# Miniprotein binders against q56419, part 14

Target 1, 326 residues: q56419
Amino acid sequence: MEGRTLEEVQEEVFKRHGVLVPKKELEDLAKALEEAGLLLTEKVEARLKEEEEKLKRERPMRLAGLSYPEGEREARAFLEAFRASYPGEGEEARVLLMPHLEPSRVPEVYGAALAALEKTPPPERIYLVGVAHRPLKEKAAALPVPFQTPFGPALPDLPALQALDALLPFELFNTPLAFREEHSLELPLFFLKGRFPEARVLPLLVARRSPELGEALKVVLRDFPGLLVLAVDLSHVGPRFGDTPLTRTLAEEARRRDLGFLERLAEGEPEAALAFLGANPTRIDGVEVVASLLPLLRERKGKVLAHRLDLEAPTLSAVGAGTLVL

## First folded at step 3 (miniprotein)

Design r19
Fold by ESMFold2-Fast, scan of step 3:
Structure r19 (fold): chain B 326 residues (1-326), chain A 96 residues (1-96)
Amino acid sequence: as target 1 above (326 residues)
Amino acid sequence: SEVLQVLWELILLSYRGDFDKMFEVALKLVEVAEKENDPEAAFEALIMLGDIYRELGDPETAIKYYKEALEIAKKMNDEQRIKTAEERIKRAQEML
């Protein structure tokens, strides 16, 4: 069962018995135990220290053989198949919003991102901003080590990361373990490294809105110009995410919510995009990322290249995905 | 509690997708819960193991774990848990 995720186990349980155990309940339990300050066993502590020590040297692939091929040749063919899934030519990106859900579920959306990267001059560095799926000690974090990919290691931009750290009111390199199992960085990085093999990376996670991060990044980008990538999924609807079962009406509402959000970002109006979502910002996991990066998104006009609402019929749930260039 | 510490280890391993080790830790959780006289935790762990094996297409192994859970529920004299284990056994048997 190596490489089996909680989401995959949950999916199979639902397919056969109609019982959906929300992943968030398990995550909330883990968070509650951690927040309560419960002592870990010596074995758990030793294993966490071992994993943390490994992360000081490199971030190994976790999804190779599951979400993408492990071998370089097979990985290249896989990436080109996603490009072929999108019939358009793309647009040049200074800022790219792309998804981080399982690529095979929305191949045209990842294909659109690849098309945009094809039209984009190779950057010296990529600011890759994902969503923390595990608790961070601070509002945001980075891991300043090589990230392994089938195309070779994505090397960290240490000078730019240190410049960013110096401008923040908190320690940037604060939660290495949060990066061990982080698909919001690993999945976009597969595509980015495949297209820009020489680019260095700033792998960043946002857990809670950090306007300090956006202000600091605006300063750092002036001295260390590069491609800004927001790796975010859109609407999460249905029982899998603690919501009511998906109906045609709710799916149409999710599509309108996603597109209204993306189109307002494309007009250079990120505050309007956040306001458009109304009182349900947690329905789009990228809200905290967008809210943190406001200074980098204002007054940048662009184009929505693709959008899909991926339906999981057995769970009556859906996840939105889109590609936006600014 | 030793039960809570082992449960924490199980949760961490499940987040890693290391399900082979997760099963080893879940078996240890059952042993620790039995040792600490926490039959409720042991019952829940065994039902979880049974459900996982059933969903993976191994109903024979699932029935084994459900029967162990049933024995714990009987010792607890817990009518609701007895019914739960019996219903899970019946569902797994229908897959044979």
Scores: ipSAE 0.000, ipTM 0.150, lowest interface PAE 16.0, mean pLDDT 79

Design r2
Fold by ESMFold2-Fast, scan of step 3:
Structure r2 (fold): chain B 326 residues (1-326), chain A 116 residues (1-116)
Amino acid sequence: as target 1 above (326 residues)
Amino acid sequence: SDVEQVLEELILLSERGDFEKMKEVAKKLVEVAKKENDPEAAFYALIWLGLIYEELGDPETAIKYYKEALEIAKKMNDKELEALALLYIAFAYEAMGDFEKAREYAEKARKILEEL
């Protein structure tokens, strides 16, 4: 199992409230968390081992009743409302970039993704690539179990996952606990399962740039064709993310960087998209995903369907979200 | 929403470094959040108001706003927000050199975090 650091525990507790407290000031208080058994102790180790065993059978819903309705009927009405929030018709997707930000914050962006899925023929499988919000033992990971949704379980594509594992220089099915509370997979999966109930899924997390993953996926997709989904959020700006409070100028710069990044991807130039961010520094969590998937994104042209910079009033922070079809 | 409009005004003012105007707008945000019956938004707006007062060199006023945020967290039965407000109070007292009160509030936060 992965050990939890003191800094990770502190960040987990305070980051959820959108107001971060400097870790230095919390060093003495962090010792109290250790003594209370919130750090890696016998009690925590036993709980983590139990959770890991549960994840060998299935990945349960964590955000049902919070980010989306638990009941199937209510979930369908919820999804329909998101589609209605986008006035366009969508476009067919071979590759879809969509957000994993809380859906109610950017309904038009999720609506654009739904519009694209409506124009896309049902795939046999979905390669769902999200961003690891917890440390992984390797650069990437997958969890080969059913993921529960209000529309029924999203079943893993075991043959395709095994083919991918065989091509990688590391164990793909590492770090199952990283999937326990991973919204970058759960939130997009809600929409994908609602649209494509028969599709199997390859739930993948990227923590660090892995060119080996992109090369392996290129081979696997030839034998096991499917829809590639990059579930990534764009700019992260403001105090919640360690920056200064958001200003109009900083918000406009964030929108410019997001759109410049997406537009270069839409031209089939992922290296140019990454270089653009290097020249225009920002926190885009999709960078590691795009850098890993270069062979799948080159020379694939498409269209940006939607973009929004969502403002968090209480924290003077913002997160960018977009829908891109390739 | 009204909260979003007030936030946009606050962002524009922060670009100019006009802390006095930011203070006025943050106070308005608190009022709007309370009127819209959004206690979580009111909590964070009060924390931000406190932080603005600390930047202006007035930690005594900051503590008053942090304590108001604390009362909102208690009414919400949100232990994490309660602990957060207590920590901001503790840090403000530490900045003032009142280490006894800083320790008192940090200890209250510690007890809540130990139960989570």
Scores: ipSAE 0.000, ipTM 0.175, lowest interface PAE 14.7, mean pLDDT 80

Design r20
Fold by ESMFold2-Fast, scan of step 3:
Structure r20 (fold): chain B 326 residues (1-326), chain A 96 residues (1-96)
Amino acid sequence: as target 1 above (326 residues)
Amino acid sequence: SDVYEVLLELFELSERGDFEKMWEVAYKLLEVADKENDPEAAFEALIMLGDIYRELGDPETAIKYYKEALEIAKKMNDEQRIKTAEERIKRAQEML
C-alpha cells in the first residue's frame, strides 16, 4: 500500500459503491493486508520470478485429474465418451469456435466440436485463441513453450509464432504468468491434442480487442496454414457473474443472444454479430476475440452444430456454450 | 446489503487486474456476507481472496481461504462449489 493513503482508498470505494467507508474499517483492511502478506514483498516478487522462469521451459497441466483424466488411456476413453454424447455428424472446419467451460457440464457441445474435428483433415498447426482471465501487459499474448497434456506435449510452432511476433506493434511473448492458470487454452487443447496429436500449436490469449492481431494472423496463416480455433464461452448470467438470479426470461435472453451471435458469425458477418450484442449485457466473453479476428471471419459461411445454456445449480447461474464451424 | 453490486465491482476489477483493489472489495464482500448470513457471497469472496494470494505467489494463504470456502460449500451441500474449492486447493498445493 506504499504510495496510497487511507483517504485515497476511502474515495475510491465511495466512487465505486457510493458508500463512505469509515477510517477504522480501512485501517483494519490495511492491517489485514499487511498481516496476510498481500503487500508486494521481496518474497512474493521472488516467487513470481521463479514461476515465470519455469514457464520459459514448459506449461504444466493444471486441470489433469480434475477436468480430465491424467493417464493417456483414461483420457482417450474420456474424449471418446464426449464424442458419443453428440448424435450428429460434424462438418469440416477451417475455423472452429468451441467452449472452454468445464467439459462435463456441456458434453454434447464438446462432442459436436469433436465431430467437426473428425471431418477436418489433420492440420500442421492449430492457432488456439483463448480469453485472458488474468491481466496481460499488452492486448494479446502468446507463450512459445510446450503445453503438457495427457496425450503428450503440444509443441509450439516457433517459426509461425516468430512470424506473428515480427508483424505486431507489441511484444507477443509479454506475459508468461498469464498462461500459468488458463483454462480457456488448457481445456480446448485437451480435445485438440487428442484428435490431432502431431499438430503444433500457437497458444494465444486476447485480453482486449486487437485489430492488429487479426491483420497479422491473416498474413501468417497464408505462409503457415492451419486450423483457427476460437476457444470462447457465450453468455454468463446469474449471481456467480455479478448478475441477478437466473429467471426464465433471463435464460431466454441469454439463449437468444448466444444464438444470434453465432448465427451471424455463421453467415460470415462478424461485424453484424458484434452489433447484435450491443452492450453485451449477458457477458459473452468471445466478443474481444471476434473483434480482434474480424479479417479471418468475414465472408466465411458455416454452421452452428450445438448450443447449450448450462445451469450452474444451485447458484441460479448459467453459462452458454456452443460449437460453430466456418 | 448490496452484495450483487460488490460482486459486479469484483468482476470489473478482475478484468483490469487490480489485485490490491480486488482484495479490498473481496474483504468487504466477506464482511457483508457474514452480516447478511449469505453463504453464497461468503464462498465467492473466499475463493477470490484465495485466487489473489495464489496469483501473488502465496499458496499457503490461498489454501487457508480455499479450505474455508470448502467448509461453507459442504455445509450448503453444494456439489459444484465443493468441486471448485477442491480444484483450487489442489492447484495451490502443486505450487508448494
Scores: ipSAE 0.000, ipTM 0.100, lowest interface PAE 23.6, mean pLDDT 83

Design r3
Fold by ESMFold2-Fast, scan of step 3:
Structure r3 (fold): chain B 326 residues (1-326), chain A 116 residues (1-116)
Amino acid sequence: as target 1 above (326 residues)
Amino acid sequence: SDVELVLFLLIELSRDGDFEKMKEVAKKLVEVAKKENDPEAAFWALILLGEIYRELGDPETAIKYYKEALEIAKKMNDKELEAEALYLIAWAYLEMGDFEKAREYAEKARKILEEL
């Protein structure tokens, strides 16, 4: 029972309750618990296989009604409100870096991304690269199915995904379940689909640095041109993330690291951006994505449109968010 | 979402093994899930609270949280979640030395799972 011997269980019960339970009764109970545990394990495995099979057909919305409205009309008004929260003009993007944290916390940053999309010609496809919040069997993964949104399903670009898979030394479609609950794709996709309803999508997750992904994407983008979107958050500071409570000094350090990182990317110097962060002490999520996509980011100059360090006052913690066009 | 942020925090804190801090976060997760009317999130938050109390050597309090989760599973008409809660109640009763209750709940869980 949970790795314990029946003798240990019998001794513990006698010590705590003064009752000596016959070994046969403990054996019967152990058998019932083992059988129930085995059936639960089998049911969990069967349920995961069933969910995995469902994910081979489509990816349902998970955050509708929570992070964004589930109705199309309400979703459109929501998106327009975010655009209105940013007073600036956008810039055309070939590469867009945008956040994936809760949109209501940084509306002006998402508004800046929408402004950039407004100035960008509609792409045939969007390479949407997020961060895996669940383990992947490989360093990166994709899910080649329609992703549901309030604006209709975002359809996968199957030829481009297959071309990418063929160039990689691992199976690209390796962990469907990792996509079931993945806000780093779902939240940016809401905004991207609202702006470019006809664009097909390559939904990609990076768990660990994959230089082979960047090299393969460089090749695929030549044959299948599109908009590259890096959906990454910046600094994570404060007790929620293993730091001391947020101080002015820690907040200034986080802003300095976020802006220094983004500015070096804007100069077309992604290696310099990574080197600037050193050991990444403020935990920028984008590090593994940028490190994977180096060939796509070198010598592309651009502009930081927005940056915010969002304070969560109850926890004295903060998360950085930014919009960068290249 | 609020539920997602709280779940993220709970996962991070569990890596540190700080059970008292995890307990505070798990209680917040239950509050948020109930506020957002998310019964599945409330179920798992209550299961996590129960597991934390068991690790702290308090199976009696764990059973209270597991039973609350069981009622949510019943209202959801989710037999798999119902069986999960029953199974955990059985383990907590075993840790309390209540073999008759442990056997009763283990058999209820097993019967439900066999029917699925």
Scores: ipSAE 0.012, ipTM 0.509, lowest interface PAE 7.9, mean pLDDT 83

Design r5
Fold by ESMFold2-Fast, scan of step 3:
Structure r5 (fold): chain B 326 residues (1-326), chain A 116 residues (1-116)
Amino acid sequence: as target 1 above (326 residues)
Amino acid sequence: SDVEQVLDWLIFLSDRGDFEKMKEVAKKLVEVAKKENDPEAAFEALIMLGIIYYELGDPETAIKYYKEALEIAKKMNDKELEAQALWEIAYAYDAMGDFEKAREYAEKARKILEEL
């Protein structure tokens, strides 16, 4: 019924088809549609209960066979194809910003990230910070279990996670279900685990700006050094994201906004990067992540390796993606 | 099951508005549901594909998937699912400006529901 009242549906049918449908018939149709929806809901609820049980021990792959191959050999070939899509050489990273957008849409951007990882010494641990696409009980969360990948499980750095938890004013392990189907962690992790198979991971999600997370991470990184990865997408524009249809002018503005943001981060000025976005920072899904991690981004100079605004013609929409090393 | 896992991803992607990714996942769900002989899951995935194409501004492709779902509902002898598929076809024809076909399919859905 598309969230409409029966009266609204009746009016629309009359206006468009010239037929006044009796209320009883609309009620019967609405009931049949609702009952069909309940079947989907029951299957999802059963699956959620199963996943809650699994999440106590491990985080299983959710996108294997969809966004990347399940088998190790096929996954390795897939990863090498992304590296080959980027013609340049990487730069060593202490901080890496990379996308979490579907990789097939921006292969050269993921290829740039892989190039940077090739130039980076293998870290003992990776602080992988993604964006929460489901509500969290607190501003941020982590899940202290192995994350399955085609390259074997990415093991949690339990001592570092416990040190982080101890410094925060909230329980870090507060919303395990938010990690069940979280592509902002799973997709970057595929590439990171393929390049650094021995590295342990701190899988972190940010829902709202948490300056206490950034301050705590600064302390933890001193005692537990590692690679910091911000898994964030850039501009989201067009009707698919509740915005006006994309024009050439708006696409050009989005590209300038993305690059201006990244270039200010590359100068070690994250506050200036946030300010540059002006009154509409929510059009970049990583703004809350950057705002949380200010203490870790200040005075770190680096380089933008790649940027693309991926155009989706049927929806007149676009998503920006970039690779930045600091 | 694999089918339930893919359905879980469809709902997640629907929540974030990632219609292109939902399209890929829904297509895989149709393949898996057919392989596992799960006509109910195949029906749900085909309706979802239709809705995705409709939202992407392609009601002609939406109708194709809705008609495939309609055939599955008929084979299942499930009058409620048959009515759902017919109603979705009617809405898509309305969006195309084909008000005569929209009316035809809406009447078919109404008649089935009257007979329940």
Scores: ipSAE 0.000, ipTM 0.138, lowest interface PAE 19.3, mean pLDDT 80

Design r6
Fold by ESMFold2-Fast, scan of step 3:
Structure r6 (fold): chain B 326 residues (1-326), chain A 116 residues (1-116)
Amino acid sequence: as target 1 above (326 residues)
Amino acid sequence: SDVEYVLELLIELSRRGDFEKMKEVAKKLVEVAKKENDPDAAFFALYMLGNIYEELGDPETAIKYYKEALEIAKKMNDKDLEAFALLMIADAYYAMGDFEKAREYAEKARKILEEL
């Protein structure tokens, strides 16, 4: 417990090798291992406890100045630029599927989501369901605190969150640290808060299939009606995701897989959408979210507004992104 | 020295994001470092190769280079570099979804860090 911290090891290695060891890369690695619970030192444990305590009060912006502007005026202009990138008018959404990929990579897809929000009456609350990129103690989690945005804090819907918690066989508020750096909530929330500044939010993360979450949400949505948002990316293909380098054929297969999945969801057939993907559900990060929310997606017909497969040329990899209204 | 020249070239290429050229240059640095009997430069070159292969989405090859770097650190009796190499191996396994191996290597690194 009296051992040196990763920060101290990093400084020592950096001093010996100078510019040869990038400090930021080692910090990001140490942080990822700490968050995964794979590296626990006395200083790390103290830092995690401090961060967990802070998350009892609010969730600060992490991607401001990186993925979106920090200032309200600049953030508003940024959001309108994304809307302008999509030439269509959108459709009213009761359920919205949108990406959580870096917005600048798929601006027309986020623009399509904004177009749908323009046609949608302002909801009293938004059920924002993202994908856990850090381990959760349970299949799903929520954080019942204000989430900071450039448009002001997105306030939690405490009565609806409490009603949801009461119906679940596990504690809903089980992993606060998983929310500290979670782009699958932060990036969609930027757009949602910009369009619906008065809406309260239920920020939900899914780590693995939870049919009990879908059944509970079906009940809660009857008493607490709102907009359901699935913040999910589609195909993850290529070497960066443990796959072979992207070829034209593999890109076409990924696009066909994404569109076939979205089209079946648009027909109100989420089981058929999951079946269409076949035996490798992990190729689309939204599979666990869709599988959890089956009762909310059945017999809801809608329209695919946009789809893109974003190519990362240096890694010969791609991530699919789409906008679907139900 | 040849090592200093190749290191400067790697730093320049990293600023440009030219991973394919970085890979070629890092392999050359391993050859030059071994020839000049420079274990620090050899460790760095292997670490860079691992990083490059991770960036190119080949964590299995990255782990091979990180394990070679680990052996150099052990031979040097450098506990800081040994811990660093173990953390790189853990991160690569985590990226592959092999959480058991990731935990195993992170725990090895933690034990070294606790002893320092």
Scores: ipSAE 0.000, ipTM 0.267, lowest interface PAE 12.2, mean pLDDT 80

Design r7
Fold by ESMFold2-Fast, scan of step 3:
Structure r7 (fold): chain B 326 residues (1-326), chain A 116 residues (1-116)
Amino acid sequence: as target 1 above (326 residues)
Amino acid sequence: SDVEQVLMELIYLSLEGDFEKMKEVAKKLVEVAKKENDPEAAFDALEMLGFIYWELGDPETAIKYYKEALEIAKKMNDKELEAEALEHIALAYLYMGDFEKAREYAEKARKILEEL
């Protein structure tokens, strides 16, 4: 009924269909429907509470057996195969930008990230910043629990997370359910945990630009040094993302925007990278993460190790992926 | 499981009110639930798909999905879910102006609820 009175519903039915609904029958119907609506709402709320309680203890694997192997031995072989797909040498990373796209679609790009991690001294902790694919109550969120992987649980860095929470003007641990199904954290974490099994993790999601997050992280990184990882995909083009089917012109525009964005970040000019994209017409999902982390990216020079615009032939769509070391 | 993954996504999207995206996810959930022989998940997905089509202004398609949910509830021998589907069918018919059918389905739901 959506807040409409029984009298309004009766009048609307009469006006549209010329039928006068007896008030008693309409009242009985409305009561039954309200009771049914309450039952449906209670069922949804009970399921949400159940899932939220599970997430207070640990974050289970969701993509094991789908995007990566569930068994540790098979997972290790998977990592080595991806590393082998990239023929180059890596460079030491203080900041690593890597994709969160399905790994099998862009193996050379993940291989480049693995090459960079090989040249990087093992960090005590990893600040893993992904993109929220579900709404957050605040601009950013974290989940302070172990994240399961085939290499064992990635343990949270509780002191660093608490230090970060203390510096923010909002509750950091605000949306646990957003982490239940979040590939922008799970897929990069698989590779990071495989390479740095002893590192603790700060799993962070950005939904909207949060300059306060970047300022707080700059302070926390000083006291709790670690590797900063931006887990972001680049252009999203084609019918899956609201465009017409992928054309040569659209693909060329996507590649131009991806590479222009990455190269400006590599020059230590993140504001220039954002300005280059303008309104972000090819939907680079890293924009909000970069905009949030400006203080950590300025004046850091580095190198683009890999880039690919991957075609999803059945949907005539494409997603850009890249590896950048700063 | 795939059913759990898609169901949680659907529940979360319902909090946003993005009915077009929910429609795509709900259709996928119906297919996955039927493939995995999960009648409870199939019922939930069909009920939600009915609601989505109703919100998008297509009550005729909503009734089709609610009737499929009703058949699942009957096979499960779950009288509460059967009553729920019947009441949603009744509401959709009411808004279509088919009061005769709205009354018929509402009375069927009422009889079940009274006997619980």
Scores: ipSAE 0.000, ipTM 0.305, lowest interface PAE 11.4, mean pLDDT 83

Design r8
Fold by ESMFold2-Fast, scan of step 3:
Structure r8 (fold): chain B 326 residues (1-326), chain A 116 residues (1-116)
Amino acid sequence: as target 1 above (326 residues)
Amino acid sequence: SDVEDVLWELIELSRRGDFEKMKEVAKKLVEVAKKENDPEAAFNALWYLGDIYDELGDPETAIKYYKEALEIAKKMNDKELEANALFYIANAYEAMGDFEKAREYAEKARKILEEL
């Protein structure tokens, strides 16, 4: 029914498939439907099933040529440029917190992450925990397929993923379409694969607090040791995020909130870090990830290597980014 | 106040994406803030002006305004704002491909933050 609103189609697809299809994609699809005479819902469902089938084999690059170079040589030069933007030395990481914000906006923060990876022994596997920017059927999800990068495919650690799935009260591989366009995994993975080309990956998304995920991961990490990476952005302030226009006072508050949060994590006090954010924890993307991973963060001390509040004056908005080693 | 009135005009222009007029209003905001001896407002105005020029592909002019904001931060004895201004200067140099100056300014900022 072409008489249906895009919002109605979007809601129906979400209820049936647990995926929020972007309005622009639905608009493009509606145009194509006028040629085929198919119902919008049927066309959307057919396309989603096709995309889901493709994701059973591999996860292709979506941001190559946009956020990072497509070619391997150019990608290597890109990594070296980011490393060069950070003047300090890294620290060895057992747990690494790094951003998933567009890298060109905070190059020294990604450079700090690269510095930490240079000091870190190559892990057999990386537990890469990002933030779901699209709804998941469960509180968390994973996609057990190769993720393409300019440095070759990042292969899934199937035994570790299956061990994790077995310990969870829900199906871990529950929303493959959520991984089709997910920068919180793709952008950090670019840097991680460039540094650790042989490491296998557990690509994990958190949508809502899942303490059962943290408990399960604590068990799995004992049998399948590896590097834990939290790919999270910090404060989101200003009109672009539905808030008051940015002022010096609000920017200072955001920086203080970010640094206070990171410093408490660095002291091995993740509950104190969450409490420090007070009544407005949703202004930091990492809250749900940190709340889910409490057992892995307690009593683990470390250092904040970099922090930046990236200011976008034309929109009077800002996003915080940081690198923390534990 | 006059500063508040001009700031609201700047906010409205930003919502419309009228970057050319934003440059004029941001310059006016700097003048008004300096006349009212409001260093925080002057810092904000210079920071907005710098970022607008950087977004429009003029990082050289952006650096000039960030350096003026840096001087205000120093006079305020505000180490966090001083470090932030230095990082914005470093980022603008990096955008220009001047990695040597970018590293120099980032190192100055890092040294200040380590001493806090």
Scores: ipSAE 0.000, ipTM 0.218, lowest interface PAE 11.8, mean pLDDT 84

Design r9
Fold by ESMFold2-Fast, scan of step 3:
Structure r9 (fold): chain B 326 residues (1-326), chain A 116 residues (1-116)
Amino acid sequence: as target 1 above (326 residues)
Amino acid sequence: SDVEQVLRELIELSRRGDFEEMKLVAYWLVLVAKEENDPEAAFEALIMLGDIYRELGDPETAIFYYEYALLIAKEMNDKELEAEALEHIAHAYLAMGDFEKAREYAEKARKILEEL
């Protein structure tokens, strides 16, 4: 009986039923519950260990048939439809910020990212930096295995990953299970692999600010040049995120916050972008990614190609998404 | 996912002891998990919602959410999650002072785990 003493349980039973239950009977019940809990914990631990071992070989698709089509032909048509949803031409990117929100919610934002990738020379490797939605043992992590996609497996850049690991004060490959279900990598990777099928990838997750990651990446990118992709969503507003229901004022504030943040990044001023968020930077998904990658974003000018605040009407909530090239 | 972002918010609210706010957030987490077609996340969110109602002194409502989680576990054919939901139902009956039902559900959980 976690969080309750036998005396408290006995008193509650007495209050509700007017019966004093013998302590031995309560002890027997507590023991049965404890033993069931111990068996459940043992089975869960064994299952997690098995899943972790499987992740040493490959990372399977989790969102195929849900967020994107399973078949290669259907996936290709899907990708081209998203490109068609954005009427503009892209710009060459050395750094691309794109969302990881459900693509069908913001097709024109993903279309802008695709437009930028069309203008970008094929990179030998992609540094894909997402947001950890599960706890990591360290501030950041990577998984050095093939990631399955409808366009074939996205192969890891093992030499670049090992170089990165060697420069960090912690083990980079520290939490394989965090990658089992991680849409901030899987959804951008679908679009990136569709456009650059030969590029190898460094799938990276950030849970907390890691300036040592940004410093190490600056060194690794010099020796292993590639495309840097920040897969981050912007403002999260409304009851779905612990807020009051969305109002016109809150929506306009979110749009202003998103655009002000992106515009300062486009000016090569990432510290100013973080400061612009004011006292509540946690409302923007991916602030920890930007804060970790400061050395890679300073003095790099670019352009905001698209922005949308997507309204989720059933929950009176909204999520911001944008595409920025640097 | 947004489900995990909301889960992080629930953890922060629990540290503050703000169970009324946690109740609202957990409700939205269940709705989001259902829309994302994530039965594992829906199961965990329903267990959390049940736990919140139990902490608020409403174990009868807690049992409703735990029973919903049990149905999801059965549809997933996941015996470990079935046992987890049954154990939570037992704890809620104990909180209600229904000792016989608490024992019944605890034994159901134990038998499932022993047969695995």
Scores: ipSAE 0.000, ipTM 0.333, lowest interface PAE 14.5, mean pLDDT 81

